VHH binders against Small ribosomal subunit protein uS2c (rps2). Designs and how they scored, part 5

Target 1, 281 residues: Small ribosomal subunit protein uS2c (rps2), of Bigelowiella natans (Pedinomonas minutissima) (Chlorarachnion sp. (q06j20)
Amino acid sequence: MNFELKNFNTIRINKNQTILIKTTNLENSSKEDTYQFILKMLKAGVHFGHKIKKWNPKMSPFIYQKLQGIHIIDIIQSYTYLKKACKLVYSKSLTDNYNTFLFVGTKKQSPIPNSIFYHASRCNSFYINNKWLSGMLTNWENTTRSINTLKYLKVYQKTNMFSKLSMKTHSIIDKKKNRLEKYFGGIQNMTSLPSTVILVGQHNEITASKECRKLGINNITILDTDCNPEFVDLFIPANDDSSSSLNLILGELQVAINIGRQKFCENLKTWKNSSSILKQI

## First folded at step 7 (VHH; framework vhh_vobarilizumab_d1)

Design s49 (from e3 with G103S S104G)
Fold by ESMFold2-Fast, scan of step 7:
Structure s49 (fold): chain B 281 residues (1-281), chain A 121 residues (1-121)
Amino acid sequence: as target 1 above (281 residues)
Amino acid sequence: EVQLVESGGGLVQPGGSLRLSCAASGFTFSDNYMAWYRQAPGKGRELVAGIYSDDSTSYADSVKGRFTISRDNAKNTLYLQMNSLRPEDTAVYYCARDDYTWSGYRYTDHWGQGTLVTVSS
C-alpha cells in the first residue's frame, strides 16, 4: 500500500492543521486511501439516518437497511456523492476570486447553524445561518441594498452625529442594524452572486434551493433519510443530526475549497513570474 | 483531548542508531494513520515515514532501508527506529496524526511538540 511521497505540498488551514497534498490530480486516489476514508465516515456516523417513521420513500435508493428503528444510509453512495461535490467545489475554487461559495443552514435547535459558520469561515466563504429571506439571490439588487444599509448604519453609529441623537432614535437605529446583521452579516462582503451554494437541512432551505435552480447556480444539498432528492441537482446522502457527521461532510468541502484556492494562488504567482520574464524580453 | 508526546531524541554519532517514541492519548490510536515528520534547520517540514491502521508503511526515499516505523496499538505508541544515521538526518522530529480526504490526500490534524535529533561527531 505504498504511495509516492514526491509531489506533496503543504497547505496551512489553521494554526494546528496543515494539509499535505499531491500537486498532480486531486481526483486520483488509491483504493486503500478510499477505504480508509470510508471507515472515517462510518466512525463519524454519516450513515445513521432518521427514525423509520420520519423518512421519505424517495430516499430508498440511498438506504442500505433498517437497524434498531433507524434507517442506515448506504455509505458507499454517501462517499460517491461527497466525492462528486468535492470535485465540483475544487474545480470552482481554481478560478476563485474569494467570492464564490455560500454555505446555508438555518435549522434552529440543531448543530447546523454553528457548523455552517465554522466551516464557511475556515475556507473564507460566505454563510447564511439564521434565516433565508425570499429573493436573497434572485433579487440580488435588493440584497446588495440591504448590505449597503447595514454597512452604512455601522459607520453612522461611530460618528459624533449619532452620539447626539435621542435615546429613542438610538434604539430604533440599533434595532434595525442588529436585524440586518442577523440576516446579512455573513454575506456583507459578497460583491457578486456565488458560483456554488452548499445547503444543509433541505426542509428549511427549499426557497434557497429554488432560487439556485432559477439562477443556474450549482447547489450541493446534504440529504438525510427524511429529505426529498427530487429537483436537487447534486446532493450528499448523510446524517444531518450529529455534529461529527456534519463536521466531516462540511469539513471535506471546506478542504476541497482551500486546496483549490491554494492552487489558484500558486498558478497566479507562476503567471506573474512568467509575465515579468516576458516583459524583460 | 488529543496529545502526542515524543521522546528518544538526542545527540548521536554518524552511523549510529536512535529510537524515537510517541505516546498518543485522547483518541482511538489503532484506527488512525500515524506519521513521523522532520524539519531540518532552514528547511520546511517533510514526511519521513507513515503507517496505516493495518500496519502497511510508507517511507521517504532518503530514509528507505535505514528507518523503520512501527506501532504498538496496545500501548498507544508510535516508534521510529533510525539506523545508519547521517548528518543530513539532523532535524526536529515530529509525531503526527494524519487524516484522509475524499481525494485520498492526507493532512496532519495533530502534531507533537517535536524532539531534536542531532547527528554529529
Scores: ipSAE 0.050, ipTM 0.409, lowest interface PAE 4.1, mean pLDDT 81

Design s51 (from e3 with Y105F)
Fold by ESMFold2-Fast, scan of step 7:
Structure s51 (fold): chain B 281 residues (1-281), chain A 121 residues (1-121)
Amino acid sequence: as target 1 above (281 residues)
Amino acid sequence: EVQLVESGGGLVQPGGSLRLSCAASGFTFSDNYMAWYRQAPGKGRELVAGIYSDDSTSYADSVKGRFTISRDNAKNTLYLQMNSLRPEDTAVYYCARDDYTWGSFRYTDHWGQGTLVTVSS
């Protein structure tokens, strides 16, 4: 029954206005389930862009229409780009353990930092959600030094030697450790540059985006209507101000990474089992 | 344009075997998850077997040990080897391309026309 997906569907923006979406933009032979996921995205508010006065004209191809002072993002394109991003991170996770992910989102007074922490942690990935320090990736030697200092201070605080220091010295060391943990805690277990960086809040992460380009690191960026799609490897047009929108998008990326890693581990177990059997013979 | 064309269906006696083929065109076959679905008379469409781009496979409990899904990326062809066929396997079998097969992205975006398999004495 793909015929229904070729009909017009409506979504309600408010009590007095609806938006008409053409399901004919979906692939031929798409199922009802595709439409249901698009409805899930609409319910999460993925399509709510910024106010008309706060837009970037280069985002025009991803804007469906203007309605009540805001831009409405083309949900079909949001869906398509999200699928591409999920496929990419799944494929990278499936290949080997050297493919690592770094989630970045530092916008103050927003749901971004907490969402970054939540989703990165749940796929055993790295994160920066407080502040991007210039050179975090391009000056990897300096970053490694800061990480090593943090690790040293954490170990030192557990020693008997530390216990013998004055309370004033304890306070000084604790403040230094806390500052380093604030900026580097999410990347303290990184031994090499990430294979992929997932960015939320482009305006706050311009430096991070530039560093990724200089190093040839793939970046996936969530772009709201006020963002710039130029010089980004892969982007997802979506609302970046709503917890529900961010949790849906980052949640799907998180699941894709986890499933890819699960499949990698299953493949590794198969290899280990084969190796064990061969040694027994 | 994406096209999936099934062949190999027919009438077979219980305990017999059939091999279904699906010729794919219009996309990069080697990159995609491919699947076989079936629809028995009076029932909904159900997933029978799936194969990832890395050749890892999944099967419905009702066909595990009897059916084998495989792919030939050089020929852009998907196969379903059906052994020890039962009357309850009677259905129209569909070749399908799923964009993704994890989380909420288990959606089929392209279907073949279907091929009828009848298991009867």
Scores: ipSAE 0.012, ipTM 0.214, lowest interface PAE 8.7, mean pLDDT 79

Design s52 (from e3 with Y105W)
Fold by ESMFold2-Fast, scan of step 7:
Structure s52 (fold): chain B 281 residues (1-281), chain A 121 residues (1-121)
Amino acid sequence: as target 1 above (281 residues)
Amino acid sequence: EVQLVESGGGLVQPGGSLRLSCAASGFTFSDNYMAWYRQAPGKGRELVAGIYSDDSTSYADSVKGRFTISRDNAKNTLYLQMNSLRPEDTAVYYCARDDYTWGSWRYTDHWGQGTLVTVSS
């Protein structure tokens, strides 16, 4: 196949994998840009699902086929949902009404926690990548108390009074501060509930998902073939086991948030200039 | 070709109500953030209300509790229900769509022609 934009019948991903792309399922905007992005997703392994023995039948609409013991995710749907999610977070970051994003992914021995930290930090957003403590959002008052304790301990450790305490007391305070930093460090600057929660690893974050639903906080969840799309506001069907897949998806969300923040800053500068001009009229 | 056509503006007494509509075409309406802006005589444009593709909404402090933004994705139409109108709400109201382009740090605004709302006795 010569990879011409006008002929998308079959693309070979590797020795044993091919995907059919229909032009009718692509955007009405630049077809070449759409094609290049889909190739980028395929290269990142976004389409590699879990083993066929480890799947949720409710994900069947998002599965293209079975290949060598794994499910292959429909890359066109992954692309479409990712684009919808990016447009949503771009739009939410466009306004200065304290639209905040919380990235959540705590699955141990996976690329998820590091990817969460990396991408959330690069769009000045909040994150939880160690452990979701039950009630983190629904019991916001308790979460605020824990954050305040963390901030207090950090300040206290810099005082002369602290330096005069016993080595044993220093150790006790440091252990408490380190525990709070581990669980609440990524949200220590949150002054209110987040407007949007981005979840990775649905099975590990089921409590977080339920808390979002209870509070009416809309979430964007990355769903692999073993996940459940019911009761999720917006989802992206994708491989959540690969660093390259996660970095592509979370990276695009990060970029969309940053573009929205850039547009907001540009609008704010225009507003400030307009205000000064009006005062001169 | 993106088109936004506003309607529903007019003259109304203080305390009255008015419903604005915006007919959208040329893009996938349901996937986009839509907003209402207004521009009063001698002032700059200000954001009044916005609605995201997930149907969550945002409002300027000056209109909270009085205005309601909504969308009908089947009809590609954006609405602004304005209640308890005040003389300071007098402005040209604009329907807007804001989007960005993949692979670039560029964004694109589309605006309607505007519809005049006058609140006076």
Scores: ipSAE 0.183, ipTM 0.644, lowest interface PAE 4.3, mean pLDDT 80

Design s55 (from e3 with Y107F)
Fold by ESMFold2-Fast, scan of step 7:
Structure s55 (fold): chain B 281 residues (1-281), chain A 121 residues (1-121)
Amino acid sequence: as target 1 above (281 residues)
Amino acid sequence: EVQLVESGGGLVQPGGSLRLSCAASGFTFSDNYMAWYRQAPGKGRELVAGIYSDDSTSYADSVKGRFTISRDNAKNTLYLQMNSLRPEDTAVYYCARDDYTWGSYRFTDHWGQGTLVTVSS
């Protein structure tokens, strides 16, 4: 699976707009860099799966071997799927200038919620890391109303009128604001459904996965050895129990999104300059 | 406009040291994989060293243990510390921005003008 950026010389934003993208020599990829990245994945523990008795047999194609009572994930396949996922989010960022990525991972007592917050924030993307409420995407109108209520309450709490309310009323309003901030804070600036959802911890995010399927939203899921690869659009076989593993996988996705957005902006500037020059001819 | 401006090249005797700098502008430096390439007379360009956005590094076997790549994201500057220089290190050194978005797969989309390093007795 060679990842080639063919056809990125010209990208259509819509039927009346085209962006010119400067492409370069793809032959800069070296065996040494591939080797170093795989070593990075190994050092981060990406290949450490779950205990043999706690696995899903449908993950067999992605398991290299069994060692000391655990499954060892095939690092080459982890690398290949990660590259495919990065290419996907890069391409989407390159064609769309609007924040449409949603990171989801709510598993308590794990490194997942903090990793989700860290990486989503660093690519100006959205996140849900506390609790997935049924209908968060399929009932988008209700989600939008909850977000608007949160924003209203935050503004209201800064007013003189709020300061004059009883302590009991203050407590009621503060509790409602805190609940909404807890569940919707990470998506409060979303104005539309996300184009791509990145899920970590499949068992905890089954409802989110189902909602993505119903809406036809592209879903990238990190799958450990106890997960099910069926009916997932794109997955990355990897250890989801280690901060190092998660930070590497999510970090690469974060970087891919950021570089795609940066190049989109550069291409807009290049197109505008080219259009100005052509008008002078 | 993306700009990469190298400095620090020059003539040095075998066994000497040089520090190359590359000032970057026009893009979000901290998000990009940055690299140093070199081109010796009559040869093609080759990768010398690379640095990922997380500050992890990769090196060509010919320079491992002698060269150190580093970055200062606050100053948008890339560095190459070259120690124990050999006549074989004589080349034009190029700062480059690589589109490194998925593992080891990348391509170079911007090059600096290059800075000449001559190692001669």
Scores: ipSAE 0.012, ipTM 0.324, lowest interface PAE 8.8, mean pLDDT 79

Design s56 (from e3 with T108E)
Fold by ESMFold2-Fast, scan of step 7:
Structure s56 (fold): chain B 281 residues (1-281), chain A 121 residues (1-121)
Amino acid sequence: as target 1 above (281 residues)
Amino acid sequence: EVQLVESGGGLVQPGGSLRLSCAASGFTFSDNYMAWYRQAPGKGRELVAGIYSDDSTSYADSVKGRFTISRDNAKNTLYLQMNSLRPEDTAVYYCARDDYTWGSYRYEDHWGQGTLVTVSS
């Protein structure tokens, strides 16, 4: 199979799943950087979609070809959409520290929940990776109440009063705290609605997606070949079954957020050299 | 080649208003985060206001309620409407764009030459 890459000739995938890339007339470093990143995406398996029988026809524009019983995602579109998503989160991180990100992915028996936790934690962002409770964002008052209860119970458990309670009462309180920690722990420090929500595993997160739409919250969703791109603000067509694929996609979003936050901090620090214009004041 | 050209600066009395413009070229303006920064003599560069590609905005606390950032994607122009100006708003105002360079984990700051705003009686 052959992919066309602007200033590159082709990407070929042979019968052994070996990826062959041929380039012509690369004249500058930025073209080489693009080429190397696309190669990195291919090696991570970003382009491997679901089996032909498990797909949504609305994903047709993002499917390059069928190969050995699976849909192959158009890697150029995956790259382009990922680049757009990274620019968006970078830009939001650049302006101030009030812009917050919520990573959501709860699909059991998949690499999604662990990848969500790992990448959200490494960019000082929030996450939900166990279960989306209906109304988590649309009923923010109730969510805040649950978060406050969790924080109260965690503080209470450190007091001498708690130590003096019966073993049965300890068990009841611990079970309630553990349940709240499981559902709300990743958002316990969130004081307002997030500015951007990053979703993985659309089928499991339909309620979360709908809530973002109702509230006008920007939603970035990773879409595999069995997903629906309609009514999603921004999406990244990519393999969501592989740890390598997810870690690459979420890792790039994580890095973009961190670069934006770093640049925000640098902009707050002074450049003391005045321009020639400033010296005229 | 990325180019940003600011205009609209001048001398105004306290309580007055000014509108700054920034003409952008050499990139897809509608896709980029754009911002206004300012720098007074002997002071560091300070973020004043920012606007995302989706038109959401942010402001420094010192200008919130007085300044309004906006963009005209058809004209590739960024604006800053400054009302109720104070002497402490005196600075050179810079139009800025950060371009996220994909794959290199870097961005390039693109700044205009600045436009002087003086608030004085």
Scores: ipSAE 0.010, ipTM 0.221, lowest interface PAE 9.8, mean pLDDT 77

Design s57 (from e3 with T108K)
Fold by ESMFold2-Fast, scan of step 7:
Structure s57 (fold): chain B 281 residues (1-281), chain A 121 residues (1-121)
Amino acid sequence: as target 1 above (281 residues)
Amino acid sequence: EVQLVESGGGLVQPGGSLRLSCAASGFTFSDNYMAWYRQAPGKGRELVAGIYSDDSTSYADSVKGRFTISRDNAKNTLYLQMNSLRPEDTAVYYCARDDYTWGSYRYKDHWGQGTLVTVSS
């Protein structure tokens, strides 16, 4: 018996944008399909919380039990909240144009930064995976200035004039460009504030969460047993220490975004609406 | 199983107002994106306004500032408040649920029967 009837397709929206979409041969969900997905979550370790001494009591409703010195997250609630999050990002990508999602996760010495980069890139969305600088969203003018400086330096380095500068000057310019690429590279093509921010590692992203709240930007946050559910709009109780757990959770969000974008394009074609996006295809 | 029933359409003069309602049943209303679409004679169907499960909203540029979408999750009802109506707003207005079927990675639309809005000259 095999209930994993999933395929991957690649869809090109324009010259610089390609989306990956996961499809299935099943037309409708069944109770068995739900059960199989929960088994995938269990295999990925989504339910493994932090050690007993490193927990927030406000996460109690989402903890199933203590087992061998760790808190076990209620996998049914993890499934339910992940489903809600996927429906939400699908709906937003259906109506908002692509690249309105920002993935944030900067915790050093963890699987978070690489998982953020991987999944954001695969749904052609923006990311911040090195460091959140205070004012990244609330001081948008300053962020835009930094992005423009990065773009200018990249263009300048390709000029004949740059080639004629001293080695010491080359080093200075390269260091400045590399610093800006490190902090702003993932958002360099962002022309407006994101419609939704996806946060991983709440303790490291408190400033990002506060900036979203101040600007009225809704966020989806992955909460481990040591996190606080009161600081977020929508959350997914899940293990944030495991690559497998993060890749499953972020992978499902990525797929939902791509499916919403596919539906947006189909709707525009079916309803005979003219669009600059469709004219690029 | 899913049922969407629109009401509130009618004849109104330019500059007037109408409030459309959509009674929803057969699904968990609060968890779903809900939208209003319209179709004028000889034209394609277009998205007018949408409201997400987090209560954030989206509007077509042609109706921004004039129309307001809202939901009452306790009554499972979607609303569209239409102000400053123009002859160009004349269309059949449809309530729609566009949902993502999680485990199968499919999406499915459900549409009401539509309600006619006529803005007289």
Scores: ipSAE 0.380, ipTM 0.750, lowest interface PAE 3.2, mean pLDDT 80

Design s58 (from e3 with T108S)
Fold by ESMFold2-Fast, scan of step 7:
Parts: structure tokens; sequence; C-alpha cells
Structure s58 (fold): chain B 281 residues (1-281), chain A 121 residues (1-121)
């Protein structure tokens, strides 16, 4: 009995709540570094699920326990899946500059749209945080036409011809440009389908998820306790209602993408330098 | 300390097969995610295949169905079985120990010296 206890650490969340973590179940990163990161996840509230009445039973493998009317997510699994997602986006970023990422999260009156914009922008990636229009990816030709119309209208508004139009016509054109900017602004520089789509708020993004599946685009989805893990390529069990939780999860994905891109650049420079030296011989 | 030594590279004709090996030492092999990367001229290092400590695997789309990654924890050896080789598979192949460590954002903390694979008729 006593020997088995050596492989456990007890983490106290508050005076009435403790989590027993089996340290032998952690991957072979520095045990101390892994432990500190799990503490950071707990402090960010990654483990706080939805109320028991709003859960999906298919999420039961990812639920640690029920506590004070809510489900508590298994933080070790959240960590493990986050690590897998970070390695995936890192490896894609390391490969070449053609691997692109699209962050999607449109749930209004939530921290999701702002978090999507913030993290996508900081890793020079694309985003949709207002509304997913049916066919945005599956009808890529139509999306490209909408993007081109947006770019054309922006250029046209700076011409002398535009300034000579009636006030009514000017207003009509401005409304069309603003609507296109609202829906397509975050993807206006996207020249091809993304290699990976990161979704937050599964219930609001069902159409986006289906389009990714139809096109064979890798889909990483943050799943709260009321979500469905079926038909998702890779998921991260986590609280999607809290800014601190979302910022931690999306922040780690953002950093992984940026480091992959940095290392791609460094590896390319190393190869070019080696080729130059060999050419001199 | 940590050492990764690749072997099995060489010249092979299109459609041929090669088996790469990576001998690992200086760490607890069975607990680590291990991966094969490759680098072709003018390109950055790309992940070819990865294997987790639970033996689950991942593959790049370009090699899926043709390459198989495996590990022998008793021998501390990582393998890459490469079938139906194409000229585009020509690259230096690297064995890597990847470890995500909190606060450092390391994903490939140790690399071998690489083994050259040339696919040419």
Amino acid sequence: as target 1 above (281 residues)
Amino acid sequence: EVQLVESGGGLVQPGGSLRLSCAASGFTFSDNYMAWYRQAPGKGRELVAGIYSDDSTSYADSVKGRFTISRDNAKNTLYLQMNSLRPEDTAVYYCARDDYTWGSYRYSDHWGQGTLVTVSS
C-alpha cells in the first residue's frame, strides 16, 4: 500500500477540493515542469466543466468527478491532449510556410470571439470570429470571389469615380464592403484552404466542423463537458467559458505555431549556409 | 549524455524499400515520444512520423500508407519502415526525441546526425 502512494501527489484546489495526481501517468518531461504546468492549468480554471444537467455522456471518459453541481474535467487528460495538439501544429509549422491555420469561434456574448482574434493574430494565422457562413470552406471558389469583391471595393472607394457617385449609391457600396469585411476580413489574405482548423465552441461551429470533415482538413476542437468528441480529429477537454482557460489553451497553440515557424527559418538558413560552404570547395 | 544514432540510409530505386533504425541511449526511451524528421534541399525539417509512449502513431499525409514507425523499448531502438519510395522522399532523415516541457516550449530537444536516403533511378 505504502509503495503505491509514492507515485501520487495531492493538489489542493481549495479548502474542500483536492485532486490526486498519479505522477507515473505523466509523460517523461521533467516531473517538476509538468507538475508546475498542471498547476498553471488548474489556476486558469481549465478543469471547470458545465453544470451536470448540461453534460454529454460521451464526455464521461474525460470527467474526473462531479462537484458542487458541475463536472470537473480530468486535468491530466486535458494536459495530454493539449500537448498532442501543440506538437501537431508545431510539426506543421516546422514543415514549410504553406501550412496555414484557421481559428474559428463565433459564440456571441462570450470570451471566445476576442480570444480567437487575439491568438490567431499573434501567430500570423487566419480567423473567423463573427459568423460561419455555410460553404466557407467547401465552396472555396465562392469564398474567393467574396474576398476578391471585398478587396475590389476597398480599392474602388479610393478612386475619383467613387467620390462622384450619389450619396445613396455610396451608402449601398459602403454597407456591402462593411458586411464583407465583417465576415471575410480575417481570411482575406488566405490564398488556399487551411491545413488545420482550430475550433472553439463546438455547438456554434457544427457547420464548420462538418465542412472540415468533408474536405479532410485536420480539426482541433476544444471540448467542454457538454460537447461531443465523435468525428473530431483531435480534441482538448477544457473549460470553454472562461477567458483564462481559453487564453491558456489557445496561447499554447499560438506559441507552438510560432516556434515551429522560427525553427523552419533557422533550419533553412543552416542548409543554405552548408550549401554555400560546399560550393566553395 | 543523450545519444541518437541513425542507420539504414542509402541509394534505392523508385518503388523500393528501406528500413531506418535509431539507437537511443542516455534516457528512459520507453517514456518518450520519438519521431522521424527529414530535410530535403531548400526545405525545413518536416515531421515524417511520430510514436507516443503508448505506441499510438502519427504520419505526414505524404507518407501515410507507405511508411510505418515502430519502437522496441527493450532494445531502445526506433524504426521507420519505408515502402513504395518516391524521388520526393530523397532527404536526410533525422531521429528525434521530442519532449514538450512547460515553460520551454521544446518539441525536439535532441537530434541524431542524420542518415541520407536517395531515391533515384
Scores: ipSAE 0.014, ipTM 0.383, lowest interface PAE 7.6, mean pLDDT 79

Design s59 (from e3 with D109E)
Fold by ESMFold2-Fast, scan of step 7:
Structure s59 (fold): chain B 281 residues (1-281), chain A 121 residues (1-121)
Amino acid sequence: as target 1 above (281 residues)
Amino acid sequence: EVQLVESGGGLVQPGGSLRLSCAASGFTFSDNYMAWYRQAPGKGRELVAGIYSDDSTSYADSVKGRFTISRDNAKNTLYLQMNSLRPEDTAVYYCARDDYTWGSYRYTEHWGQGTLVTVSS
């Protein structure tokens, strides 16, 4: 059976650019809904890769074509991997209350740090969006000490004792608290290692990726055309330079986590009610 | 094309009840997570209630115990039963199709036109 030609759709990006989509690559029988979501991804610019100057040949399976000096990412594969990632975080958040998520993205002069903060906060998850300090996960005891210092300084600053300190001492304590808040604020309520880490900007997060691998923590990484897919547990081929692209991808992960947590809470209430009834039989 | 048509909105006194309906077409209704959102004047849209394809449900804390979401897959219709209505429930109510597989809570292309609910004495 050869369905290749009849299963192709053409999506126009602009007057001079089109993308050919093979509908047989779509995951299920709700093809119209899938097609509409792929259109949403295209409108968000998920498919715009980096300039041809610097790319990783290992990303070639995820590149659709080269257009006017940039690589165009295969949007069908971006969609497929995004849905796999959404299913993974959904199933983890559905399973129990101990599955926690850490969003990491620290690339300066990019939309990454703000997008990380926005989406992690909206699914009650943790984040690191300023700087990854070596050993943040592998040296968890040291990280816990830094978090405890931050919490102590915040409490101390609210005391009458602090108000009576010299201006110089006041400034020194404030600087230390602000530095710790900058690096550890997003993880200050973490009581244990995260079950899943979501990484944006692979080149900036190599240390974080290595630490996840060493500890056996599952990581989901957004990979642009200049990235390396080897030794990553799960990745999403996508544009990491555009706020609209990042907000779409991280937004879908955020929604999947929230849906899973909501369903877990409802299932727990149902179980408690059923257990109560069964005990009376 | 996906179409969602809400009905059942109106003016009601505090403590009253209303039942909203949403007629869905253009997709396989039974396979999709469906939700009700609302938007008060000058505010953003907020999730009110959701129902999964397996009929499990979820509610915003502000409406728990007062609102009930349900679906009729044979009629491709979503319902929201609203009891013990309060002035703060005054909003335009939107039917939405949301699915972690195909869309998100913010998929505006799969929202109805909305139905106004006014709770006032």
Scores: ipSAE 0.014, ipTM 0.158, lowest interface PAE 7.7, mean pLDDT 77

Design s6 (from e3 with D31E)
Fold by ESMFold2-Fast, scan of step 7:
Structure s6 (fold): chain B 281 residues (1-281), chain A 121 residues (1-121)
Amino acid sequence: as target 1 above (281 residues)
Amino acid sequence: EVQLVESGGGLVQPGGSLRLSCAASGFTFSENYMAWYRQAPGKGRELVAGIYSDDSTSYADSVKGRFTISRDNAKNTLYLQMNSLRPEDTAVYYCARDDYTWGSYRYTDHWGQGTLVTVSS
């Protein structure tokens, strides 16, 4: 029997990655695929919460049990919320090229900043992984000025005029460019506010969360057992202290965005070709 | 580091048989969906056959009844038994590890280097 192969189309994401999309019944994954994915989540440690004394009681609906001094997150709920988040970003990527995604996670001495950079860049999305400066979204005009300054300095450093400056002046300009690159590099190609913000490390990103709410920007937040599910649009209950857990969750969001973008591009090519043919008639 | 190394390709006459092998390392082989893909000259890559961790299998219509995919979890090896070969089966054959995403989607995350199968007189 080859019924499964009949229901899959191949979508190429990058040179080494090809995605098989089930063209019929996208809402009903096979039981085997669901089971395998849940096993994958368990192996990644998605279900390992924080120590019992560090938890927030508002997370109790998402806690399965206590084991060896930590809370164990309900993996079935983690899967359900992850699937919901993936469907949302897929839908946004599929329907409109103007939908942009911003990944935010700045907690130092954690796997978060590197995981944010890795996954955001692999779905051609924006990121902030060093420090959230108050007003980064609510004061967009000021953010745009900082981005423009960064772009200007990068161009200026490649000019003959720059090469004629003193070593001291070179150092001053390089320090300013490096500071701006550190804070704004991940968003330097943003021309407008993001349509969706993905937040990791709720306690460190409270200002970013508040700015999203003030502007009506949808956010998806990863919540560990010590987090607060109130005042969040959509959340994923999960371990935010492990590289493997974060890479799985952010990786799934990355893949969902890429599938949506690729399908949007294919649909757009079909429309452009049809439009060109019609204009020739 | 995940590695997939194919072997068993070569020149064979129409109606002949070949068995391809893929030696896997760097991951828990028994827990992964494994697949064979092929790419014919001037064509894109297409799925030929796949096998789940529970040994259930699926095949492309073009090879059904002629090809058999199997796995040896003790040896971390994937096989493709190819019988009644046709000139149209000429392609570079790739061993692949597929992974799962939020249910109904499956994607290839690791590829072998490929092994050439040529079916001609």
Scores: ipSAE 0.019, ipTM 0.335, lowest interface PAE 5.5, mean pLDDT 80

